# Designs tried in a protein design chat: VHH binders against o75319. Part 176

Target 1, 181 residues: o75319
Amino acid sequence: GNHIPERWKDYLPVGQRMPGTRFIAFKVPLQKSFEKKLAPEECFSPLDLFNKIREQNEELGLIIDLTYTQRYYKPEDLPETVPYLKIFTVGHQVPDDETIFKFKHAVNGFLKENKDNDKLIGVHCTHGLNRTGYLICRYLIDVEGVRPDDAIELFNRCRGHCLERQNYIEDLQNGPIRKNW
Below, E stands for the ipSAE of ESMFold2; O stands for the ipSAE of OpenDDE; V2 stands for 0.75 times the mean of E and O plus 0.25 times the DockQ between their complexes.

## First folded at step 11 (VHH)

Design q22 (framework vhh_h_nbbcii10_fgla; at its last look DockQ between E and O 0.02; V2 from the best seeds 0.00; counts 0 for: pae E 12.4 > 2, unsure alone 64.3 < 65, placed apart)
Fold by ESMFold2, look of step 11:
Structure q22 (fold): chain B 181 residues (1-181), chain A 125 residues (1-125)
Amino acid sequence: as target 1 above (181 residues)
Amino acid sequence: QVQLVESGGGLVQPGGSLRLSCAASGFTFSYDSSYALGWFRQAPGQGLEAVAAISGSGGSTYYADSVKGRFTISRDNSKNTLYLQMNSLRAEDTAVYYCAAKRPWLDSRSEYDYWGQGTLVTVSS
């Protein structure tokens, strides 16, 4: 339906580019049909997303949508034809190894295809925080060799909100080593 | 740079109607339609009051209780213009009316970044 996600208004729409990476995180944009339940200043549409990225002097080259639903917006609502990938990711649980692998594969493919530009990978779940932060940090730890605490700190600072779910934080800090295949 | 210029103010009798216009320059509404746009007013000796606002897409509107049902905000992105249709005007609607735009980058702060110079609306017999 047209119901806005719980606590969605509490989060900054778009973070900042994470230095030394190609990542930027944001909360799910909401198509026009949701705006009846929002004050004008609370709206964050697919167009708003692209305008906010442009204001930061950045450009999206891929959107990875981690939501477990199709109702918030359609790829057709994007103002430009930007590669779009949905990875259905269940909330509240640490993503399984197949989901982590899909994310790593998408990021690695993007980096190969975009080695000669500086376009960003936009990643979102519903709030752009827990699932988004987990998968970005998982990538940085497993593929880039970043220390868990450093990855988490970088994400929190650039998103403007701290990762909240303790099971995600614990898995990042102390969980099993995961393969990159 | 962004510039907002209001027009359409003037003297009108109680119960009458006026349509205010706000022409924008320095961006096009079609290109930058994500700006939230609004009308504010200030009566002599009083603070600034939000009257109406409209989201970039036009899907969300706000009206102050004092004007709800009488005023209609709209935007025409092809003409780069914001409108306020004011019907059933009352003496207490007398004020300088300002057009304002809020950039989509701002947090939950209600501050608008760009303001017009204002247009006077006087409702009097």
Scores: ipSAE 0.000, ipTM 0.361, lowest interface PAE 12.4, mean pLDDT 85
Fold by OpenDDE, look of step 11:
Structure q22 (fold): chain B 181 residues (1-181), chain A 125 residues (1-125)
Amino acid sequence: as target 1 above (181 residues)
Amino acid sequence: QVQLVESGGGLVQPGGSLRLSCAASGFTFSYDSSYALGWFRQAPGQGLEAVAAISGSGGSTYYADSVKGRFTISRDNSKNTLYLQMNSLRAEDTAVYYCAAKRPWLDSRSEYDYWGQGTLVTVSS
């Protein structure tokens, strides 16, 4: 139940806003019960997430949770003012078309509803890197028309870590465009 | 500035083992996990070949098919050093071995941005 995810400590808690987008990626915040297993400097709670976002002079308008479990934190741990969306996404494999569609739909919906502000879409999986990076890049490629290499570079730079999964990278670079409807 | 310095190369018999080291400076493994690290090799008259890589976090590793099961890439954060343990060495493993690093904020089209001077490994009876 309260096991720290493998390699979770190895990743920066929060990335930077991706310039030209409303995306920011971060690793999964862990609820208080996990703190017993962490050094103080390693702790990253939902509260810490919002504090770090604030330190960047940004505000979250939506959180998309791509983890395949619900054990890390509860939506109730988040401010009521920030919508929470769960998209169960299996790790290590390229997300299926349904998952990609769900993600795109959520992002597009947010953008339509938030034209009058500059709030960010916070996206995370366990490490906030591979699944997160793939879906963000897939969106930029398929919807925004960004070149795959540019999308990947942008994500990597802003997240502070490079996509690690070769199958994700290859799919982004050489895979087909996924339908947006 | 980032600097990589390889060591540990030498002459070894087929079937033998060798451990290469790459001392990194200009960034810290423990505090800057953005760097991906890798080993490359170039045999006489051949092109540069990727041998092994390790992600910035250290959680993912990649090996060329030719060295899978024989080579192991690892790193020691306390020493800021990358390693390549080479077992069951073969004549075809003879090459200059290079350590390389990549930062994510640099062009993703570049495989690696920083390179060592290389260390020669000769496998011969």
Scores: ipSAE 0.006, ipTM 0.248, lowest interface PAE 12.3, mean pLDDT 90
ESMFold2 (binder alone), look of step 11: mean pLDDT 79; pTM 0.798

Design q3 (framework vhh_h_nbbcii10_fgla; at its last look DockQ between E and O 0.01; V2 from the best seeds 0.00; counts 0 for: pae E 21.0 > 2, unsure alone 63.1 < 65, placed apart)
Fold by ESMFold2, look of step 11:
Structure q3 (fold): chain B 181 residues (1-181), chain A 125 residues (1-125)
Amino acid sequence: as target 1 above (181 residues)
Amino acid sequence: QVQLVESGGGLVQPGGSLRLSCAASGFTFSYDSKYALGWFRQAPGQGLEAVAAISGSGGSTYYADSVKGRFTISRDNSKNTLYLQMNSLRAEDTAVYYCAAKYPWLDSRSEYDYWGQGTLVTVSS
């Protein structure tokens, strides 16, 4: 099926680069088969993603897809020279330690490989908000030592929408630092 | 379309050197666990032998005992190219050499997913 994800239309397609980091967050792009259900101004395809990144004078060096489905777009819809990594992340629940570890490992590997350029890590889930914001903030807190409230504020401001899931916010603010990396 | 193309094979005398190259198109080499890269060889009448492999960040490497100290695997991600520097070549190194890649997005398979057509290396007097 090509059902538009619930409330997907309500979110800005792409955020802004998070200053001091290599992250940019966005909602899931939707392949052409979904466009029959969208007004022209609502469309946000894989091509639109790359155009919007270029308009910000940025370049993606990695896309981390946190969804657990392939129905929204195919990796072949992306330029083949742009690395793509899927990290299966179930929504509604705080991501488990294995998921957090995979995310940290991918980010650390990218930063090491790309220390001599300015390419960004694009991260998305369905809405580019709760799972995306949680994992980005978890990385900033655990690996970069950013204070939880500062990480959350930075993400919210740059994404253009506030994290919505209270259990994610509580875990970021009050949960233990995950030192497994 | 995904493609791996080897080059640099040829005839060389014992003790000589060659550098094999493997140009990739249709996908990008990356050190973030996206894929594993390797060189394999098949001597006449023999099975396929893993020669060298390189993985993720920092280039964790593997070498067959028969080539340790003589061969060096490397990659240049900006050129999307895998290399095998082969020094102190011996007659026993004569084989068709293949480059291979395993993509993380096809991680459900344990085997290397993409293979070149091979390049012949002949070491003889």
Scores: ipSAE 0.000, ipTM 0.081, lowest interface PAE 21.0, mean pLDDT 83
Fold by OpenDDE, look of step 11:
Structure q3 (fold): chain B 181 residues (1-181), chain A 125 residues (1-125)
Amino acid sequence: as target 1 above (181 residues)
Amino acid sequence: QVQLVESGGGLVQPGGSLRLSCAASGFTFSYDSKYALGWFRQAPGQGLEAVAAISGSGGSTYYADSVKGRFTISRDNSKNTLYLQMNSLRAEDTAVYYCAAKYPWLDSRSEYDYWGQGTLVTVSS
């Protein structure tokens, strides 16, 4: 179906690049079929995403989709030059170790292959906030050695919204380091 | 080679409507993600502004904030023609409007590869 995700309209479509990283978070873009249910100013399509990224003088080098559905948009709606990775991630619960590993692996692979450019890793879930924020922060904490509070603050500031899920926040602050490899 | 030819421009009063057409040759419109089509405009003394875009797959559209709710981009594959329906026109919409194609669709920073000659739209009372 093409029903608009709950509270989707409440979030900024695209955040800002996280300084010192290659991450940018955004809410899920919606394909054209959803436009009928949105006001024009509420629309956020894959093309809108890329235009907004361009407006920031950035370029996406990878899109990581953390949504647990495929109904929002098609990979075919993206430029062929931008790899698309789907990591089905269940909402509301802390991602499992496998999911975390998949995410880290994808990020590390991207960084390894993109040392000669400054392309961004675009990450989104439904709202581009909780799942997205957790995994980005988990990476920064586990791989980059960033303090949990610093990682969370950085993400929140750049996304323009704060992580909402207490279980995510608590896990980031107090949870164990996950396997990187 | 790819060629784009705009038509439909003219003089219109504020609040009026106009429909622009862009006839494309050199490639075939299809529901293919390999290209994007767009409309741009340049007002006198101003820079080029993106107005609207549509993906080859048809699954994605873009509108500048200034035209959202007023303009509609569409295409007819059978005619290999791109359209821009402009409603509720304003004086600030006065510009030369250009059709553009990106083929193949490259990265987000890539410029459109092909451009029409433009068609003038004048909104004045």
Scores: ipSAE 0.014, ipTM 0.251, lowest interface PAE 8.3, mean pLDDT 90
ESMFold2 (binder alone), look of step 11: mean pLDDT 79; pTM 0.804

Design q4 (framework vhh_h_nbbcii10_fgla; at its last look DockQ between E and O 0.01; V2 from the best seeds 0.00; counts 0 for: pae E 25.4 > 2, framework grips, unsure alone 61.5 < 65, placed apart)
Fold by ESMFold2, look of step 11:
Structure q4 (fold): chain B 181 residues (1-181), chain A 125 residues (1-125)
Amino acid sequence: as target 1 above (181 residues)
Amino acid sequence: QVQLVESGGGLVQPGGSLRLSCAASGFTFSYDSRYALGWFRQAPGQGLEAVAAISGSGGSTYYADSVKGRFTISRDNSKNTLYLQMNSLRAEDTAVYYCAAKYPWLDSRSEYDYWGQGTLVTVSS
């Protein structure tokens, strides 16, 4: 199956770079086989992703894919020079501590290896919103010391859509800071 | 539903050993050609690398050149568990390790269908 994910059409394809960070969030790109179910203006392929990033005068240095599947696109559809990392993240539940640690470890590794450039970390789940927003905000809160409400507001503004899942929002606002490994 | 759960990751010094386990539920391992089991790894900022695989029949194994002679894949069908014994660990083995299964749903599939959440192995002095 090339079924279009539910509500995928309702979201802006790519957000804006989050100021003061190396993050940009987007919804899952869909390979060409999905395009038969899409109007031309609804298409968002891996190529479209890179074109939209270039239009913002930015460059991706890493893509973190939070989905539990490879049916949407293959890593081989990406430029060979852009590292790709899959962190299988179960949807609808606050990510567990191991998932949060894997995300933090990946971001910290990228920042070390890319300290001499300004390339971005692209993060997506299916919609580029709830799992993506949670993990980006969790990183900003736990590692960068950003206040929870400031992290959420920054993500919402730059993604162009607000975080929707209340359990995620509550965990970010009121939950304990997770252990940094 | 099919689920794969890895365990056994952690911090280890170079030259040390770890054994990773992958417990499966939702299907029973058997000795037939309908499936394959494997271990993959992904270092931060890098692509996914196949580390080791074993055929459903148990007759064929594969190892990446970087791990041959140091890692051993095995399984215990009675426990529905896949193992990766990792010896003589090096810093470059640091990665998240994933268990995966290719489960027949149509024999034309070439990619692994089911993936665990991963377990982190850190090799550091």
Scores: ipSAE 0.000, ipTM 0.087, lowest interface PAE 25.4, mean pLDDT 83
Fold by OpenDDE, look of step 11:
Structure q4 (fold): chain B 181 residues (1-181), chain A 125 residues (1-125)
Amino acid sequence: as target 1 above (181 residues)
Amino acid sequence: QVQLVESGGGLVQPGGSLRLSCAASGFTFSYDSRYALGWFRQAPGQGLEAVAAISGSGGSTYYADSVKGRFTISRDNSKNTLYLQMNSLRAEDTAVYYCAAKYPWLDSRSEYDYWGQGTLVTVSS
């Protein structure tokens, strides 16, 4: 259906580029059919996303969609020049190793293919916070060797919201490093 | 050759309404969703401003903050025409309004491939 996700309005549409990385997080954009249920200032469509990114003088090179549904927007509502990757990620629980691996693989592939530019990896779940934050931080920790607390702080600051799920935070801080290929 | 032709501009009092049209030729709205259509405006002495945009699929729209709630962008595939319904017009809405198309869709305003000649909208008492 076209119901607005719970608490979706409470989160900033788009975060800031994470310094030293190619990541930017945002909440899920909603296709036109959702606009009927939103005030004009609350609307955040795929086009809005790209305009907001542009306003930051950035450019998206990849979108990773972590939502567990396809009802929010259509890939065809994105520019053809921007690859779209769907990684179905269940909410509220720590992503499994397969999901983590898929995410890492996608990021590494992107970085390999985009060494000649500064395009961003846009990552979103529903709110662009918990699942999104976990996987970005997991990558920074496991692949880039960033301290867990530094990764979390960096994400929170740039997203404009803090990770909320304690299980995610605990796993990032104290959990094992996940397998890298 | 792609051509965009705007119409519907004119003089209107504050609080009034206008409907702009952009007739497109050279491509068909319905055959490919990987495009974007947009309205831009340029006020005297100011730069070009994005006003509204719509994806080829119609599933995504954008509005400048200054026009949200007042302007509506739409299209009619059967007529291959883009529209901008402008309500509650203000003096600051005075500008030449341009229709533009991206094909395929790119995310930068400067990357719009095709532009109309523009239509003047004057909001004055």
Scores: ipSAE 0.026, ipTM 0.251, lowest interface PAE 6.3, mean pLDDT 90
ESMFold2 (binder alone), look of step 11: mean pLDDT 78; pTM 0.805

Design q5 (framework vhh_h_nbbcii10_fgla; at its last look DockQ between E and O 0.03; V2 from the best seeds 0.00; counts 0 for: DG spot H55, pae E 21.9 > 2, unsure alone 60.9 < 65, placed apart)
Fold by ESMFold2, look of step 11:
Structure q5 (fold): chain B 181 residues (1-181), chain A 125 residues (1-125)
Amino acid sequence: as target 1 above (181 residues)
Amino acid sequence: QVQLVESGGGLVQPGGSLRLSCAASGFTFSYDSSYALGWFRQAPGQGLEAVAAIDGSGGSTYYADSVKGRFTISRDNSKNTLYLQMNSLRAEDTAVYYCAAKYPWLDSRSEYDYWGQGTLVTVSS
């Protein structure tokens, strides 16, 4: 199964660092076996990810993978110095409190261990948009006290695409604050 | 709603055996190609590793090189249950093991869409 994920080509590969945070969002990188089905300008490999981060004068210190699969790339394709964490996140539904807690725990642990550097937390799902945007915004709202609309605007601007799932947007704007950190 | 529940994890000595089970509900295992089933594992602070997979027809299996000859994936459609027989266990097999299902009628048909909560396997003297 080297099928290109649906709509994956429609999204910018990597966003920009979200100012005032340690987050950067991107779509899932695809290992070389997928490139036969891609034009050269459409390719976005794990190596391309790290090159694009370096071009922004940034460095990844953690990758959080929200996908339900490992077929897109292998953790071995990542530098050994960059921790990789998979948090299984159900698509199409607002993530449950356990998933949100796992994400918050990973971010808080990273910030504690990396307080003396400026490395970023890279977060992706398949498209780096809906699940990624929801969990980043949920963290900013619940842990950092950011207003929902400000968190969403910041994510959308830095990702280069707007959150699309109405149930995610509605939950961020009008849903309960999750004090499970 | 589709649910997957792992069981059978625990403590075992090196060289021992365990049989993991994954009970499914919300869909029925059948002998067709509408889905695929798999086992994944993750040690603390490490990446997710695909361990074994079996397609819905039961004709194709996959095993990671690290487990070939030691682990066997199987299923029992009458019990709606996926299994992982783990023999000759080593310390390196210590991890949380997850079962997963890929169900092609879902929007992300190229991905495993459903995952269990995980069951801990510890291989230690």
Scores: ipSAE 0.000, ipTM 0.100, lowest interface PAE 21.9, mean pLDDT 83
Fold by OpenDDE, look of step 11:
Structure q5 (fold): chain B 181 residues (1-181), chain A 125 residues (1-125)
Amino acid sequence: as target 1 above (181 residues)
Amino acid sequence: QVQLVESGGGLVQPGGSLRLSCAASGFTFSYDSSYALGWFRQAPGQGLEAVAAIDGSGGSTYYADSVKGRFTISRDNSKNTLYLQMNSLRAEDTAVYYCAAKYPWLDSRSEYDYWGQGTLVTVSS
């Protein structure tokens, strides 16, 4: 139950806001029970997440959790003022149309209801990179009309790590536009 | 954690209209499409009957044959509220109407896990 995800330590805990968007990506925060297996400097809890976001002079308005498990942290570990959305997303494979739709729907809903503020949509999977990057880029491409390469570059730069999965990259670059509704 | 509160019930004449509301809490309509909402009713001495249902995406709706063409299920994301517009009401529509939710929604065959307390609709001349 408290096994540290593979390679989790290799990634920056929190990226930067993606300019022109409300997105910020981060790796999965781990609840306190995981701290026993981590060096102090490696720890990244839900509390740490919010502290790091604050350090960037940003505020989270929504957290989208794309992990396929619930063992990493509990929604109760988050401030009550920040809604939490779970979208179970299988790793390593391109998210299916339903998952993509769920993500787009959530983002659009957030933007509609948060027009009067500048709160961010925090998105994470395990590493906050591949699944996270794909869905964010997919949104930018399909909904915002961003060129695939521009979306990918923007995400990579802001996350501080590059998308690693070739199938994700290829789908973003050459795959069909997915339904927005 | 999910709560549903029905309102809008009352006395109405045959042929009249009534709009039921179900205020939902514990999940957000605009953010999450992974849910299903439904209206059920129970007439006196009768069993629970499914009236209408809508999925989180809003793309699919269901109506019982008895209410097709007369009832409309809808939602307002801004209010996180489910509605049942009931037109051309009949005496046989008299029942306690319940709002129910599947959340998270896994499949269409799953049972509704969350129920409101119900609101009484009486259709009588």
Scores: ipSAE 0.028, ipTM 0.493, lowest interface PAE 3.4, mean pLDDT 91
ESMFold2 (binder alone), look of step 11: mean pLDDT 78; pTM 0.792

Design q6 (framework vhh_h_nbbcii10_fgla; at its last look DockQ between E and O 0.01; V2 from the best seeds 0.00; counts 0 for: pae O 14.3 > 2, placed apart)
Fold by ESMFold2, look of step 11:
Structure q6 (fold): chain B 181 residues (1-181), chain A 125 residues (1-125)
Amino acid sequence: as target 1 above (181 residues)
Amino acid sequence: QVQLVESGGGLVQPGGSLRLSCAASGFTFSYDSSYALGWFRQAPGQGLEAVAAIYGSGGSTYYADSVKGRFTISRDNSKNTLYLQMNSLRAEDTAVYYCAAKYPWLDSRSEYDYWGQGTLVTVSS
């Protein structure tokens, strides 16, 4: 149903652009049907997302939705000018190699198509933290050669919350480097 | 095998412009998404100063306060070349200018690893 995800209220809606990257992370926006269960200051709709991005003087060029469900909002609620991509990502476990590949492929495609602008890739899971942080950091490590600790620090600082799942952190720090191609 | 070669230095009058070029070769990885590329300068009797950089897949830029609004860093991947457009030059811009590269662009443990030999810019009447 329209159950507010556990701890969703505890997280900042939108982070800051990660310097040196095209990434911005946020928690899942909730369509209007969820707002009956929220105080006005707790609401974070797709419209609120875009308003907050504009307030940062930024523009989204792609949204990557990592949730394993489609109940939170409809892609039709997004501006037609912003491509939307769902990559079903199982929670609580390190994403498998197929999921990592899909994410890298989407990011690389976006960067090629948007090399002449400054638009951002918005990435979210339910809370915009663990799955989101893992895949963003995995990209920075595997594709851009960033050290795990530096990737994690950059994500945590810009998201405004630290990665929480120890298995994700351990895999980033000590797990295998995934081949890009 | 990374090699950086600067060009475009010389004598110019105050208020003038120069465009520095840095031809890069031997980048064996994705050279525009994994590297920070930068310009540094050293004036006579002074330490090394970071002037401008462009870094990461996001193309973020940095400029020293002394050059903001006057200098523009850019890169052309098709020519494998980094540029520094220097406008409104002043006597204090006189220095040897170095092109440099750092891999990866975000590495808290290291500074720039690859350096050119430098090109002299002299701003004088």
Scores: ipSAE 0.301, ipTM 0.697, lowest interface PAE 3.4, mean pLDDT 88
Fold by OpenDDE, look of step 11:
Structure q6 (fold): chain B 181 residues (1-181), chain A 125 residues (1-125)
Amino acid sequence: as target 1 above (181 residues)
Amino acid sequence: QVQLVESGGGLVQPGGSLRLSCAASGFTFSYDSSYALGWFRQAPGQGLEAVAAIYGSGGSTYYADSVKGRFTISRDNSKNTLYLQMNSLRAEDTAVYYCAAKYPWLDSRSEYDYWGQGTLVTVSS
């Protein structure tokens, strides 16, 4: 169905590019069928996403969708020039090693193929906050060697919202480094 | 200029409840604003302790472990006021409570930019 996700309206639609990275986080865009349930100013469609990114003088090179459903929008709603990757990620629990690996692999692949441009990796879950923030921070910590608190702060600042899940924060701060393949 | 004014402090018995208010002026609690609002406290002879915070328009929250489940931070944008609902108060909660703000909120590691004068909360039988 086209039920609006809980608290979806409470979050900024799009964050800012994370300085020193190619990451930008945003909440899930909703296809047109959801618009009838939203005020005009609350609408955030795939088209709106690209408009907002453009307003920041940025360009998306990849979208990683971490939601555990496909009901929010269709890949065909996106421009053909922007690849779309779905990584089904369960909410509220720390992503498993396979999920983390998939995310890292996707990011590394993108960076390898996009050395000649400055296009961004757009990452979202439902709110573009907890799952999104965890995986981005996990990458920065495990792959880039960033201090956990610095990664978390950077993400929070750029997203305009703070990670909310204590288990995610705790794992980032004190959890083991995950294997990089 | 930004001003923060706390109120609601007083004497309360252990197990009691109290609600603190912080009236903010000089900036607006906008849905589009990037800001952080926080409560801090300082007990006699002790250092400043972060109690609770709320971040940005999305209302993400932080609570110190010592107050989780007992305290609730909230805001009323229409009144430009921050609140701290304190339940199940303990003697160790006795302190001067300060309201603080970061506007805009850019760095969680930096000190808060604006502070109130504080309000005293005393928990005693």
Scores: ipSAE 0.000, ipTM 0.239, lowest interface PAE 14.3, mean pLDDT 90
ESMFold2 (binder alone), look of step 11: mean pLDDT 81; pTM 0.833

